# VH-VL binders against p38371: the designs that were tried, part 16

Target 1, 215 residues: p38371
Amino acid sequence: CNFEQPETNCFVQESPSWAVKYDVVDSPKDANGDECTTTAPLVELMGVYKYVNPETGAAQLALRPATLASRAIADTTTTSADQTSLGSLDTEPKDHGFCHANDFAPAFVNVAASDTAAANTIRYEFTNVRVYSAAVAPGTQFTGELKYTSNGCTSSYVMRAVWPPAPCDTASTEPAENCGVGSGLNPEFAVVCQPTSATGTTGYCVPAGDIPSFK

## First folded at step 4 (VH-VL)

Design f05 (framework fv_maftivimab)
Fold by ESMFold2-Fast, scan of step 4:
Structure f05 (fold): chain C 215 residues (1-215), chain A 122 residues (1-122), chain B 106 residues (1-106)
Amino acid sequence: as target 1 above (215 residues)
Amino acid sequence: EVQLVESGGGLVQPGGSLRLSCAASGFTFSKYAMNWVRQAPGKGLEWVSTISGSGGYTYYADSVKGRFTISRDNSKNTLYLQMNSLRAEDTAVYYCAKDIRYFDWLSAFDIWGQGTMVTVSS
Amino acid sequence: DIQMTQSPSSLSASVGDRVTITCRASQSISDYLNWYQQKPGKAPKLLIYDASSLQSGVPSRFSGSGSGTDFTLTISSLQPEDFATYYCQQSYSIPTFGQGTRLEIK
């Protein structure tokens, strides 16, 4: 196919990997409103892609969580399209530098039962995604909301994301290994190392504050 | 259930200062941006200022920049507007208003307080 | 700042009438336009957000349309409680309101 994408001013850095952190808003509850324990990841990688309709100039944003991509190996019922959340995207940033993305379709995977685990559906519902697309940081940070469901537990989060994804170790004293000089991130970004587990030290550099996150 | 209640308005001389407060209840205050919108007697609505849920981002109308400061105390569910160097043209009913969306700002204002009157006159 | 111009500035109508109020932006604002209703002595009430999305609890006789620079609020069958002042507001940049349209009884 030989189609060119129309130019837009809502630049988004397309990549199979951005680093995304989730901060809890509503703790996990089941369908009866009772507490349960399954939560979204502390941090994960996420594919971020932009599509533009060449006839209308309308733009779309696609988000593909690494958790869904990795669990897809055990799923024979959903497709890559089901594991990717597609929403609308502004063609021009608002005055304050944000491009709004809304109307996301849910992304999900149906994990088959194994010898050690019951079958489980993992579902991501994104809302109010805002990509910062101003000259000082064009399309390399975004924020939004997530409603996460797994093992019958539903919880909600604010998400904050940055490109490029930079691996890190909170136990390291080397700046390049702990989101400092030499990590590959813009040195003006305010970032912090977020471990992938509560007991571990290795993870990814993520925004330290509200988007846009600068020093 | 969701409610906003303003206080702190009154009569002040030109060049004076006032601090308005807005007490919030019935929603998770820290997750929503808050706004001040004013209305001069017999006139239309004018947006004054916005503060994000965390307090990390603030925005002001050009007419009040450098004179007014918006702030919030999430532990007390209270929004503030510090008004300095007041002018006769600042005379208005001041409303506090909540942004409609979680972790968003400068969107639609879905919940409004009753308003508090500020009169700047000698 | 983006200027919002409403027309008409005032309108007289009878219960059961179809009423339309127009709002024009000085530049394109996509669909970032909200509509509010204000009754005398009361705070404004959100009716429509993002040009056409009806706010929860607002009667279905209210509808919004438009994109870019030209927007319309329609009340399909006016009721006694609808007599009020209506404001448009853009949320594309720092918020600006139209001057308001006063809807009064004939």
Scores: ipSAE 0.007, ipTM 0.536, lowest interface PAE 8.9, mean pLDDT 87

Design f06 (framework fv_maftivimab)
Fold by ESMFold2-Fast, scan of step 4:
Structure f06 (fold): chain C 215 residues (1-215), chain A 122 residues (1-122), chain B 106 residues (1-106)
Amino acid sequence: as target 1 above (215 residues)
Amino acid sequence: EVQLVESGGGLVQPGGSLRLSCAASGFTFSKYAMNWVRQAPGKGLEWVSTISGSGGSTYYADSVKGRFTISRDNSKNTLYLQMNSLRAEDTAVYYCAKDIRYYDWLSGFDYWGQGTMVTVSS
Amino acid sequence: DIQMTQSPSSLSASVGDRVTITCRASQSISDYLNWYQQKPGKAPKLLIYTASSLQSGVPSRFSGSGSGTDFTLTISSLQPEDFATYYCQQSYSIPTFGQGTRLEIK
């Protein structure tokens, strides 16, 4: 019999929104290995949640991409559980300050055919997820890898994420609106504004360097 | 294509200092963490130090903490290891090694330099 | 630190043999394990990363498997150029290497 309370020292800032940047590692290819054009977003918001089993102390990390949440409106075949990638999470940070999250189930939506598009499955597969949980940045930055499939194109990315999500505009001369002083992020974080489109200026502040991203 | 070329090794007396350099080419240097791994004659591999791609995070083996300093100059694609208060136990071939993943660190070592010999002896 | 233990410490095998080298971690490391080959007088070369992913340019006779605490490197049909020392390395925390397995051709 064990009366001890379950505890974990791997703090993760739970939020319906973190800002996540994807940098391509492997360009999109179809099932035949031929080049194709569908890619993951340049940046998106992501829900991040932590669950701890009260009896065992086992921890889990849940990642819910905003792209899947928004496309779920056109999907009657998947549930919110299918649109959320759930993996394990360390109960304590390792010597380098990271808590690892492993064994993620794929997150996906089956988007129904419409007048403008054929049916499409969008799938996120996360691996090598590490949350930085050291005292200087407790659970507010993470990194990982994404294998993204949409329109039959599969591509791979490194993802880097920060909390809180801070909207930004690369065209703004106001530091607070372009990831500078007053943006709401820890001023020691090295962040840069990532537009949501290649030709636009509005987006979110994302890590400028590898995690943990500091000046 | 990817090349790492080390320099700066040599013979030094106990208590002395050496600075190792590693010139990198063939990849976007600032996006990858860099590492020093050493191997004493006839022994196995021992990780010494890691520096993140931005230089914002550094890690050291307990055996070298306080004596060695890892640094990088991303404008010159060069990695450094400043070794102070050298001991006979630091005698080894020192390899610089590139981390496997973009914007990540401590993921493993996909490319290694040729190694440079450091001998600490009276 | 996470301790990595390899077995055997050395082995001899003939050309064409299937060779298996084992690596055990002192705690679960998921699939954060790499395998390296080092020939005498040369720098190590990455063979396999994330337990089972073959590095570009490495012959397909090399394969890796395992997760958690137990991992294996397999050479399906040993060639003369495979004489070397093999090291496992965990990337779950600060890096630690196994002690190495010396493969000697009979």
Scores: ipSAE 0.494, ipTM 0.819, lowest interface PAE 3.1, mean pLDDT 90

Design f07 (framework fv_maftivimab)
Fold by ESMFold2-Fast, scan of step 4:
Formats: structure tokens, C-alpha cells, sequence
Structure f07 (fold): chain C 215 residues (1-215), chain A 120 residues (1-120), chain B 106 residues (1-106)
């Protein structure tokens, strides 16, 4: 028999960091259905990991948002496992090069109350995650949906992600610094610089269009 | 040529504060995560803190959480570490280290370090 | 936190020797392991990143291997300038370093 771990056809580039962009679908609302202002980040880094059961070949995908990892400092009740969303992953691409990941557990942190802020639970719920795993871009782009809750505000998003998480600056005219040649990304990827704040210019290169995002 | 130059180290009393600076040159500063790594005399390396290229994300070792604050000024190509409530065990050489692109390392370039001594 | 344990803590060798240093993680870290060299009074220098990738400007006698929990740094033919302390570091989560391996002249 084979001494190596069973291979799967759904390759995913494992990395502590992928760049993930969130595009709003449903604006933030509180439990009463009233508008509120807390949203998911414009872009963030995300840990992406794949686990394979060596006996069965069954695969799992783990997503760990940087927002949860950084807020863990103020958390007294959750562990790194709670801050990581674990779902199933197809062993073979089904349609058009996509490997579907399903049944994600929520990832969350319970931020303790301070002198200036009430206690807050930040929760990520991922659904319909699909990793593009075709030969032209094996496991380096994915898409999915996010339901985000923070400060009692719930909103929903389409997420689009790419590896590597290339830093960028929208104010730069140098291609390597604005998601072009020399940025470290596959030259065939259609990417655009997404600032981390509405008022800033620095951020990360993210997919410019639907996954797979190609020129 | 990538250069990182630390400054601001010195002798400080327990409970005191100190601010370290790291002047960066030779690369596009705002594109890369930056780190502080320390080394107590005769001991090994200990990661202290990371800040993302934009400054939007910060991470800290458990030993310094709530006491140290990492920050950066991309217009000045300068990284900072504000150290409050200093303890004897914070005595170390503090290195400024450039991330290769992602948070958490690898750390491809290092400054020469600045010595912080916490003693009465 | 992920604990990194290096073996041996110290090693004596002669110029021309093949030297191996190992690093063990308390949990799987895939290939997110880096190796550094530090000489007395100097800052560390990156040698190997992502388990096996040689940093630009580092001599080819240095190589790294491993995945999961067990990693090895090899120096194929030791040179006088290689006597130093070597550290492994995981980049899978918040960074942790091994305790270091001091390579000494025999």
C-alpha cells in the first residue's frame, strides 16, 4: 500500500494568509430589522487550510479570518478552534473546475466589555464556498458567501479570495505596487487593489471579477 | 539595498515606558508587514508584535498584550513600538524585522537591534 | 501557541562535515517553517523559508526539508563562517521560535 497521504483532486493552496474581499449583498440590520452601521471589512487576510483523512480521503477546509485572530486578544471564552470555520470539501471538482465546501461551523470571538465599549460577539458564517481548482489556477482563488454579525448588526456578502495576498497601493504608478507585473500574482489573474479603509490607498490585491477571475 | 535602523532603546525603571523607532529604506515600506522580535541576553528569539502594511491589523505575543502598542507611519517609512508598564523580563535587544510579504514571517531583513534594559 | 523544539541544543563539528539540525512542531504547520542563522552580537539572517526555499544570496550548501511536524536544516559541507546559532520559526500562526542550536568548532 501507499505510505503517503491519499491525494485528492481538489488542490487548495494552504497559507496563513489569503486576501479576501467582501461585496455587500444585504446591508447591516439589527435583530428588529432596523438599519445599523457595523459592516464586515472591505478586505482582510484569511488563513486557509486543508485537512485530509488519510484512511478515507475525505477532505475539510478551514477558514480563519484575521479579524477574529486579532480580536482574540480581548476574548476570554473562545479558542483558536472557535475562531476557525471548518467545513467539508469535495475530493474532486464537480462543475467547471470548482470544488465545493459545505457545512461550515461558525467562527467567532466574544470581545469583553471595556470602559468605552459594550461586550461584542463577532461571528462569521460561511456558505456556498467554491475553490477553483483547475490546471490553469490550481487552488489559488475561491468564492463564497458570508453572513457577518458584529455589534448586533447582521449583514451578508459575496466573498472573493486570491493567493498570494499581495500588498498594494492604489496611489502607486508602479505596476508591482498596484497589482500588476512584479506583484507576485499570476499575470493572467484579473486583480485590483482594494484598500483596507474607505479613506486610505493601501490594501491588498483581490479578484476584480467573478471567480475564476482572469484577464 | 534594504536597511532597517532601530533607535529609542535605553535604561528604564520597572513600570516605566519607552518608545522604539525603526527607520526603513530600500523597499516600498507600505506594502509589507513589519515586526518586532526581541532577544533577552543569552536567550533565544521571541516574536513580540506584527503590523500589516496598511496598519489596519496588529498582532501581539501574549506576554506583551495590553502593554505594548505597535504602529507605523507609512509617510515617514517608520515603524514604532510603544512599551508601557515595563517589567524586568522585557529586558532584551529589540529587532525590527521586515516580513517577506505575509504576516508572521518569514523575516527576510532585520535591523541591528536596540537594547532595552529594565532595571531599578 | 505552537511549541518549536530543536535538536540538538548544541553540536560540535569540523570544517567539511555534513551537519543536520532538526526542528519539531507541537502540531502540524504544513510547510510554514523558516530557518535563521545568528552570529554573536549580530542580527539573525534568513536562510530558508517555507521549509525548503533558499533565500537569495544564501550559499547552496544550506538546504531545508520536511513538512507537518518534523523539519531538517542541512549544511552539506561546513565552512568556517557557518559556526553560529541556528533557529527555526513557524509562520503557520502567531510566530514562535525554537530554542536554538549552537554549532561549535570541534
Amino acid sequence: as target 1 above (215 residues)
Amino acid sequence: EVQLVESGGGLVQPGGSLRLSCAASGFTFSRYAMNWVRQAPGKGLEWVSTISGSGGYTYYADSVKGRFTISRDNSKNTLYLQMNSLRAEDTAVYYCAKDRGYSYGPFDYWGQGTMVTVSS
Amino acid sequence: DIQMTQSPSSLSASVGDRVTITCRASQSISTYLNWYQQKPGKAPKLLIYDASSLQSGVPSRFSGSGSGTDFTLTISSLQPEDFATYYCQQSYSTPTFGQGTRLEIK
Scores: ipSAE 0.008, ipTM 0.460, lowest interface PAE 13.4, mean pLDDT 86

Design f08 (framework fv_maftivimab)
Fold by ESMFold2-Fast, scan of step 4:
Structure f08 (fold): chain C 215 residues (1-215), chain A 120 residues (1-120), chain B 106 residues (1-106)
Amino acid sequence: as target 1 above (215 residues)
Amino acid sequence: EVQLVESGGGLVQPGGSLRLSCAASGFTFSSYAMNWVRQAPGKGLEWVSTISGSGGRTYYADSVKGRFTISRDNSKNTLYLQMNSLRAEDTAVYYCAKDRGYDYGPFDYWGQGTMVTVSS
Amino acid sequence: DIQMTQSPSSLSASVGDRVTITCRASQSISTYLNWYQQKPGKAPKLLIYAASSLQSGVPSRFSGSGSGTDFTLTISSLQPEDFATYYCQQSYSTPTFGQGTRLEIK
């Protein structure tokens, strides 16, 4: 614009925490093509940030997985920048209200060896990231793909994310504690509680279907 | 193990109708968009239609809009393509294809294809 | 509405050759470009997605590069099983495929 600082209309809700669910696409394989057991989390929190170059109006999207942030204390070789994946972002929504984000740099940590575990690099590579930025839900849901590598074991996932992050418990009968009325989420969003572990009940409300996920 | 198995193809006269089915297994069917892609004999690939995981959004190639309808039954893990007002130029092998992560591709798994022949 | 154009339309090569196939988009598609291999009588197989990401199970001799409008698929050392037709596909908007490149034995 002539009379204001350039700003994109691909709005993204910036937050240190979004709730992200991963659905497996390619099961874990090692470098020899053999099955292995290390996987991405079932659900995690993710920092989501947007940067705009004020001179050019060019936009960038930054994704910072909580798994990398939590392991950073054991890492003396990577920086906060290495633990954040930075990609480009469309300046305006395209087909069907999506803002495409692209060319993400890998995010990773090098975890030092402990007395119970060998040294390990955890690496996130994001592709095909699309933020839903239509009037109905501006910048509060996104989807994309993750290639996850840990312990030499690589797997891939579709990720679906929602803001705000709402904690939940599948064992609770209270709607506010199980992604219903009072949870803090837009009541039109189709969400479901995803536990953080296969054997537990506590986790986060995540999109129930493809993005945009509405009832 | 991901499997997609098409059925319902055959010979039909111009103006006729056919319904294709694709039975899916080995993945959470409702979580992924599904696609129909066709290939005329000796020709290249042409995208026909996409349906979102929930079934709430459908997209069509201009060449088939108003004549073809894509649908899915997530309780049966089955994708459908209803083809009406068929033309000779609709003659092709029709492939069922799973979207890898989003509606528009890439398509990571494909069925064997089913042949549709429209002949007068 | 995005048109994808491949070159060459056909190519003859020998086992061990380095082969390059090019794909051009009518408008910028960033890195939303995928490559498929199709053998006679078979369904297509995904090789590369997001311009340069190798699909699981695909041999490392296959690689992709490019962004914007110009993309390439490279086979570093052609094997007998690589003789096939190759297609590019944009996933930036409603899907369109290139016309295909037929790779034939010399």
Scores: ipSAE 0.084, ipTM 0.670, lowest interface PAE 6.3, mean pLDDT 87

Design f09 (framework fv_maftivimab)
Fold by ESMFold2-Fast, scan of step 4:
Structure f09 (fold): chain C 215 residues (1-215), chain A 120 residues (1-120), chain B 106 residues (1-106)
Amino acid sequence: as target 1 above (215 residues)
Amino acid sequence: EVQLVESGGGLVQPGGSLRLSCAASGFTFSSYAMNWVRQAPGKGLEWVSTISGSGGRTYYADSVKGRFTISRDNSKNTLYLQMNSLRAEDTAVYYCAKDRGWSYGPFDYWGQGTMVTVSS
Amino acid sequence: DIQMTQSPSSLSASVGDRVTITCRASQSISKYLNWYQQKPGKAPKLLIYAASSLQSGVPSRFSGSGSGTDFTLTISSLQPEDFATYYCQQSYSTPTFGQGTRLEIK
């Protein structure tokens, strides 16, 4: 008898941390349509969770940016639910091995004014999120789009994410510390070290190409 | 001067398809997001879809997701809306609208509109 | 989706009157609120963007104010050409319009 593998469902690696890179599509503009300077992080960690109704199999994907979680301490008006973006998730992969996630609610924090900064709302809006769930790399890479608003500046991005979050240093000659052999990522993944600041060298390994990002 | 001219509207039966076009001139088309906004007879404005300047991002109202597809051809300065599985509720004047910027913004210029009627 | 609610749905006024139309967002949209004017049989025209910025060519009798969830459009001295339907629109996320306010001659 021949054995046929069962169809792969939409698996997502749940973790408080995935490494996410944002590539600018629309540069920051304020409410007047004029250029401004506040952008999304170059890279950040993101909580990724999947909820499934056990009777129906209906699924939801939850994305929680670390930037919102860290700013929540200055916010008395939002809750952990507001700081997490919830969308629907396909129950089975569609064409090309992707599970689509749609209809995300915004994630945001209302940062209170302090002696060093004015009050600020930081808002994430996710669209066109797709988790790669093909058998060769189930649920460890995703892509999507972000509309980011902070300090009255709105900008948009293509986001690409990978699990596990591997720390890296662009100044290191050791492969394990610069997204190479021994870093903890699948060696077939095409990844590159993305520093957390424009002038620094330390950051996280992120996808180097379109998802799925393979060598 | 900025000009937007819609075409492709008409009468179609429920379940049918129609493709709208919007010819743009007077600005650098690829630098701006473009939008479709509709208005049912005697009703208010409803945003339908947005496409980024490069065409890399598209957004849809929940009422049209899975049925309508927005696209653009920057070499021809033309915006499109492919409408499939049309319903009576899709009957409206469809406006092409230019974004002030390269994402969501105010819609600073509008076309004249093209009427789509979905009727038995 | 962010819901936009306008008040009133319609009002009657005379030339020279001060007219105020209000728009409320279901959640904070900062200053990403725009106002449009639409005359019967015509496409909408942008009046105000960024809650308070007057579009080029729009008469100074039109003004906008507000931030967060509550916004106001004011016409300081109504003219005959101002009788139209007015719409607010948020551009903070995927765009949504208010239901419109019909401004009718008294």
Scores: ipSAE 0.000, ipTM 0.474, lowest interface PAE 13.6, mean pLDDT 86

Design f10 (framework fv_maftivimab)
Fold by ESMFold2-Fast, scan of step 4:
Order: C-alpha cells, then sequence, then structure tokens
Structure f10 (fold): chain C 215 residues (1-215), chain A 120 residues (1-120), chain B 106 residues (1-106)
C-alpha cells in the first residue's frame, strides 16, 4: 500500500527580493549597556524562500538580508548558509490568515578589517515571523521582529515586508514611481515610499501599517 | 541542561500585588517566546500570558487583561509576571513555560511552579 | 475563545491496555493541537505537538491523530508510569486547554 504525503497550505511568494522596513523598538546599546549609533537599515531588500520536505511535509522559511549578501564580499569565514536565516514554517494558516515561522538560526557575516574600518560582525536574529497567507494577499506580506548587531551595537525592531519590491522616489509626482498605480504592487495594499537614507528620496515601497496592510 | 526556575509566589490579600520571576538557563533565551500558565488547586490548566522573544509583543487571557503585565529581561535571562488587583480566583500554581519556538507553538519546557494564594 | 472538550473526563485501565482519549474543538483548528501529561505534584510534560508529531524523548507507544475539530491521543500498551492526567491544548489562536482526562488504575 502507498501513502500520499501532504503538502503545505501556507503559500509564500518566493523571490530573491522583498522590500523590508524596520521600525525601532529598542535603540542601539553596546555590551556594557551604553548608547551607541549603529542601526539596522531603514529599508532593505531580502531574499525569501520556502522549502518543503517531500517525505515529511515539514516546511521551512529562509530569509537572506541584502545587507549580509552585499557585505559577504569582505568576509572570508562565513558561507551563504550563514548569511541566510532558516526557520520552521507552519504547514497551514492559523486564525486570521497567518502562517507562523519560528526557531530561526541567526544570519551573519564577519567583515574583515580594512584600512578605514575595524573588523565587524553583522548579525540578524529573527523572531515572531508571520506570513499573511489569505486569498486576498497570498504570501505577499509578512511581519516579524529583528535583533540586529553591528559594530558591537545591539538594537531591536519590528519588521514589515511586502512583495514585489517596488523602487520609489518620494520626490516623484508620477504614481508609478511613488508606490501608486503602475508601481507593480496590489492597488489595495497600503504602502508608502521609504528612502534608503535619511537625506535621500529614493528607496522602496513598504507597508504603511500593520500586516496585513490594506487601504 | 535546560531549566526554568520560578520564584516570588506567596500569600497576598485581595486587591494586593505580587511579582513572579522565572530564571532561564541552558538555551538562547531571547530566541523563544515565553509563557505563564496557571492551575488552581484540583483544577485544570489555564494559559495566562505570552511574550515574544524580543519582548515586542505580549498577549493576555481575558481573565487577567488589564491587571497582569508580562515582561522579560533578555540580558538577565529572566521572565516576569507583575500581578495587580489580585482576586481569590487568581489562587493557583503559576508555571513558567518555554515555547518550542514562536508564540503558541507548544510548551516544551516547564518550571516547577510557584504557588500564589490570594486570601484574607 | 476556542473551547476544548475532552472525553472521557476519567478513565480506568490496566497495564497492557490500549487507551484512547478524545479532544474536540468548538471550531476548526486544522492540526494546531498539542497533548500534555501531568502527574500529581509535577509540571506538565509535552507529549505530542501539531496533532501527530512525537516530542523528542517521548515513548513511541504514544501517538496522536486528527485534524479540524476531532483529535485522539492513543497509548498502544499502557505502562505503570502512564497513569496521569492528560490535557489537549489548541495553538491555533490564544491558547486554551481541555478540562483534562484522568487515567487511573483499574
Amino acid sequence: as target 1 above (215 residues)
Amino acid sequence: EVQLVESGGGLVQPGGSLRLSCAASGFTFSSYAMNWVRQAPGKGLEWVSTISGSGGRTYYADSVKGRFTISRDNSKNTLYLQMNSLRAEDTAVYYCAKDRGYSWDAFDIWGQGTMVTVSS
Amino acid sequence: DIQMTQSPSSLSASVGDRVTITCRASQSISTYLNWYQQKPGKAPKLLIYAASSLQSGVPSRFSGSGSGTDFTLTISSLQPEDFATYYCQQSYSTPTFGQGTRLEIK
């Protein structure tokens, strides 16, 4: 007799790029509890992947921050596996349409010292990740929490993410260039342009409110 | 060795306050949601509260909402439950319990429990 | 809140018996159901998570099944150390426990 293995019902839009916004919860402090200045990015791209074991039906979610990928060029000690945070993923959506992901391994890079900077470890620790997987927005928004460490500074954030990653410019009056009609995003999503720097205008469209973020 | 050790229980009068502590060891404390579960003498289990690994999200049973506050200090590997406006029906053994990962997955490690008695 | 109802509330059995305990949810909870064992004066111990997954270190005589609203815990050959109270718990939303099933010696 043959047994059919069930597949997961939690859909996640796999992509090398999602746009992720970080909102601070705990400001940066060093190991002694003193204030310091290194923070997570305001917004970044993130690889999001789903793995399902065909024999067991167990699902996993993989998150790969672009900051780690870009800094990996200066790292001789970590691999792409270390730069990707792998956690478990529910096989079926829970109440209110969320698929929960947990037990994430830390993702990190060891940036070698240069003529202008000391050696630095950049570390991402994800917890309380929930992917919204309802029919109206199947696996295209998620939220979670991040503990970020860089230059000896540790800080914490709420993260909110959306697919597809739409570039934007807060100075543009064209809707397609400022998270509106023609940007590639679902027009029912509540999104805003988040610049990559405090002084610039260019960035990515990110959720404007709590997930699921709708108008 | 993974351990959770509760303390702070005792006898309090109705309307009083009490703070419970749970000391964790043997695992990366900040990576896991933590829970308080209580059991009145001779009765079943009742979930009281959950806090996420970072402390950014908290959840409460309707019976304690507005009176109890869950918190954690990840630098000290310690979970807390501040209990205010205590009532006779809050009398129970309070267990500290580690989530398998995320909030409400399953409670895989439990402390020994600490008794709270609310009586005149 | 999702209400969890266990049946029976009490059960008498002998060593070597096959024992089944049922748990019913007031609404569909998919497979988000856990089973715990509690001995007098002790903290609960996780046996089964996600309806059918055996927790590490738990004897293989314990098994769980079910989905939606109806769930079963089975002990295939009861041992002396298995006399305890068993609780189901849903993890689909804010956690709720069943009232417990007390398994006692016949």
Scores: ipSAE 0.000, ipTM 0.463, lowest interface PAE 13.6, mean pLDDT 86

Design f11 (framework fv_enfortumab)
Fold by ESMFold2-Fast, scan of step 4:
Structure f11 (fold): chain C 215 residues (1-215), chain A 122 residues (1-122), chain B 107 residues (1-107)
Amino acid sequence: as target 1 above (215 residues)
Amino acid sequence: EVQLVESGGGLVQPGGSLRLSCAASGFTFSKYSMNWVRQAPGKGLEWVSYISSSGSYIYYADSVKGRFTISRDNAKNSLSLQMNSLRDEDTAVYYCARDIRYFDWLSAFDIWGQGTTVTVSS
Amino acid sequence: DIQMTQSPSSVSASVGDRVTITCRASQGISSYLAWYQQKPGKAPKFLIYDASSLQSGVPSRFSGSGSGTDFTLTISSLQPEDFATYYCQQYDSFPYTFGGGTKVEIK
């Protein structure tokens, strides 16, 4: 992996992959306010990129959910740009080491109808994104809020993310394979293995607590 | 040395089945997405299937959807392609290929195996 | 699906010639394009990614350019080992698609 040094005091570790978990705030409801069952993933990979205008110093943060890329094979109307949410980013940390990112454009895909399923739009709307950029852990953890819509169900979440994305297996007794020593994460980070499915054991190491998540 | 080695190809009757394997060595297999790409005799390259590093996300070309199943065993550093209901047009050299980007879903293929030949004939 | 069209289908060239191969996408793919070289009886060899980034170990006579829908691969001074078929591939979206190939053959 090759990483470029950021040119501002709001350091963000750029990577095609961060591990992000979603914790439900508002359970899924359809347009009529009735309960429904489609939710955001338990965990997914997310591309995180920072752009800085060299003349003005203005910064932008781009978030690209892997789930949108995965459904793009059935989508003939959106592009990679539509699957990436772009917002503004502070040029220097504010309150307690956080760099705030605001005004994200929605990221989405339009999944075409098939023999077994109706057409579906999957939409990510990010708000209140904050990247922890203090000397102790510069630009390797962030939090935010997500409004997720799929199959007509809208639900909301708190999002917590960490770099690097470390694969894990809750059934493994080897520390390197279960978010411990040798996993590639900072050993002071409080992380836990989050499986990608409710019935499986394999997934990614994610923050165990509020950002910044430390032991 | 980073290497991918395919096996399992052979001659099969139409409607038959074959299972291809790809053995990976020299890199951390569990951190990379893998693909199958095929090439019919004298023809160009055709992407067949994708599997993410964890195995959670899988995609197929329309021509093989419902007939082929991709899988991986990260403990054994192996990739598999189960091919059912084989047709004459599935005759090709099958390559396994590694995505260049670590955990990236949108990627080029930097490492290729030598290929294994599948011939479907009556 | 994104259709990738390569031109020409074949080109006859001599050692020392400059060879240019074109690849056109049916829709915008930003810079998510790779180039591969394939010699008869061999697996494809990775040359270029992100339209213009040369893979480590690939000779500097190979270069790529373009963005959006129009892309080119240039070999500035053709060598004997460069006679091969060249393929472009988009990775903007699934399904991944390849161009039809351009055969660079000896005059």
Scores: ipSAE 0.000, ipTM 0.443, lowest interface PAE 15.8, mean pLDDT 85

Design f12 (framework fv_enfortumab)
Fold by ESMFold2-Fast, scan of step 4:
Structure f12 (fold): chain C 215 residues (1-215), chain A 120 residues (1-120), chain B 107 residues (1-107)
Amino acid sequence: as target 1 above (215 residues)
Amino acid sequence: EVQLVESGGGLVQPGGSLRLSCAASGFTFSRYSMNWVRQAPGKGLEWVSYISSSGSYIYYADSVKGRFTISRDNAKNSLSLQMNSLRDEDTAVYYCARDRGYSYGPFDYWGQGTTVTVSS
Amino acid sequence: DIQMTQSPSSVSASVGDRVTITCRASQGISTYLAWYQQKPGKAPKFLIYDASSLQSGVPSRFSGSGSGTDFTLTISSLQPEDFATYYCQQAYSFPYTFGGGTKVEIK
């Protein structure tokens, strides 16, 4: 769907919103190695952008979690740049249609103390990010790993992401509202509705399996 | 194989300016974040500034904000630190240091350092 | 800012001794801690990352441990070439901060 040639460039669908799902690898633990309860979101929106240096041709991938963007209003010490994780990106797809992105700077916010909460740093560290950029679906799915820290709890995840960010409701019997026909997603994608909370039904369509996630 | 070579240090009066440079070789410079770290005579290490691999994200220690400017030229494999309004407390050996990349933050390679002396 | 406190500030030890250096963060930093060795007149050398992971080429007598706020660097059998000042550094948030250093003096 990109106008540039897939065989010569790593394609990424740039958007202020992709839907990203996090699956726990290591459960949250605090400073003493004891279990704690603060986790990454079950699903969130994420800004995804590609930059290319016109003089060198070097490419970069930028990931901006919505959690950091929303908490920025309480933070006077970090900028939009701090809330965006920037890494390198392959200029050409490698074996099996993947463009690797590496060397991400962490993205974070320093949330000031309030009447109801202590000061808190929320930190995202991305590694092993791979964007699927093969001709059949260029730049609309990616996977990677996340190390998440908040409220002194550190946990790790596998992340899987898809564009577009289709809203969904697990309680709906209408296919268009539950990641089926008419949802806006490529009908060949294997997707499932992931609620934003453990007790709710509304969320976003996310990849159902390993990237690339196809039926 | 990995080498970082600093230059540009010297003696300068308070209120003066200096530009430090760091020449990188033996690795793909454009893929790594870079840092400046300084050490005053007989004192410990103090982090000064960070620049991301692209140059888009930059951070400074509070002691140098508004006076120092970090920059990089990926085509020339070079890192720079423009130091303005220098003060006596800026006297130190300045090191450029490579961010480890995949583990982020820790500095896996350091230059030999260049000495900056601010005195009247 | 996260303050890093090292103890002791100096230690005198004999070859073959076990030396332990401690580093305490003013807030939780998970395992985002590195250790460096600096010999007089030289740039620092990277020893340990992620609190306990030994950098390639560093002798196995060096080890790190800890998470959260309390960290230790251990040299299991001190050698003459281990005379140096050791620094911890947090990489959890900007500004990056270093401990004050621990000078290891060999008799």
Scores: ipSAE 0.006, ipTM 0.433, lowest interface PAE 15.0, mean pLDDT 85

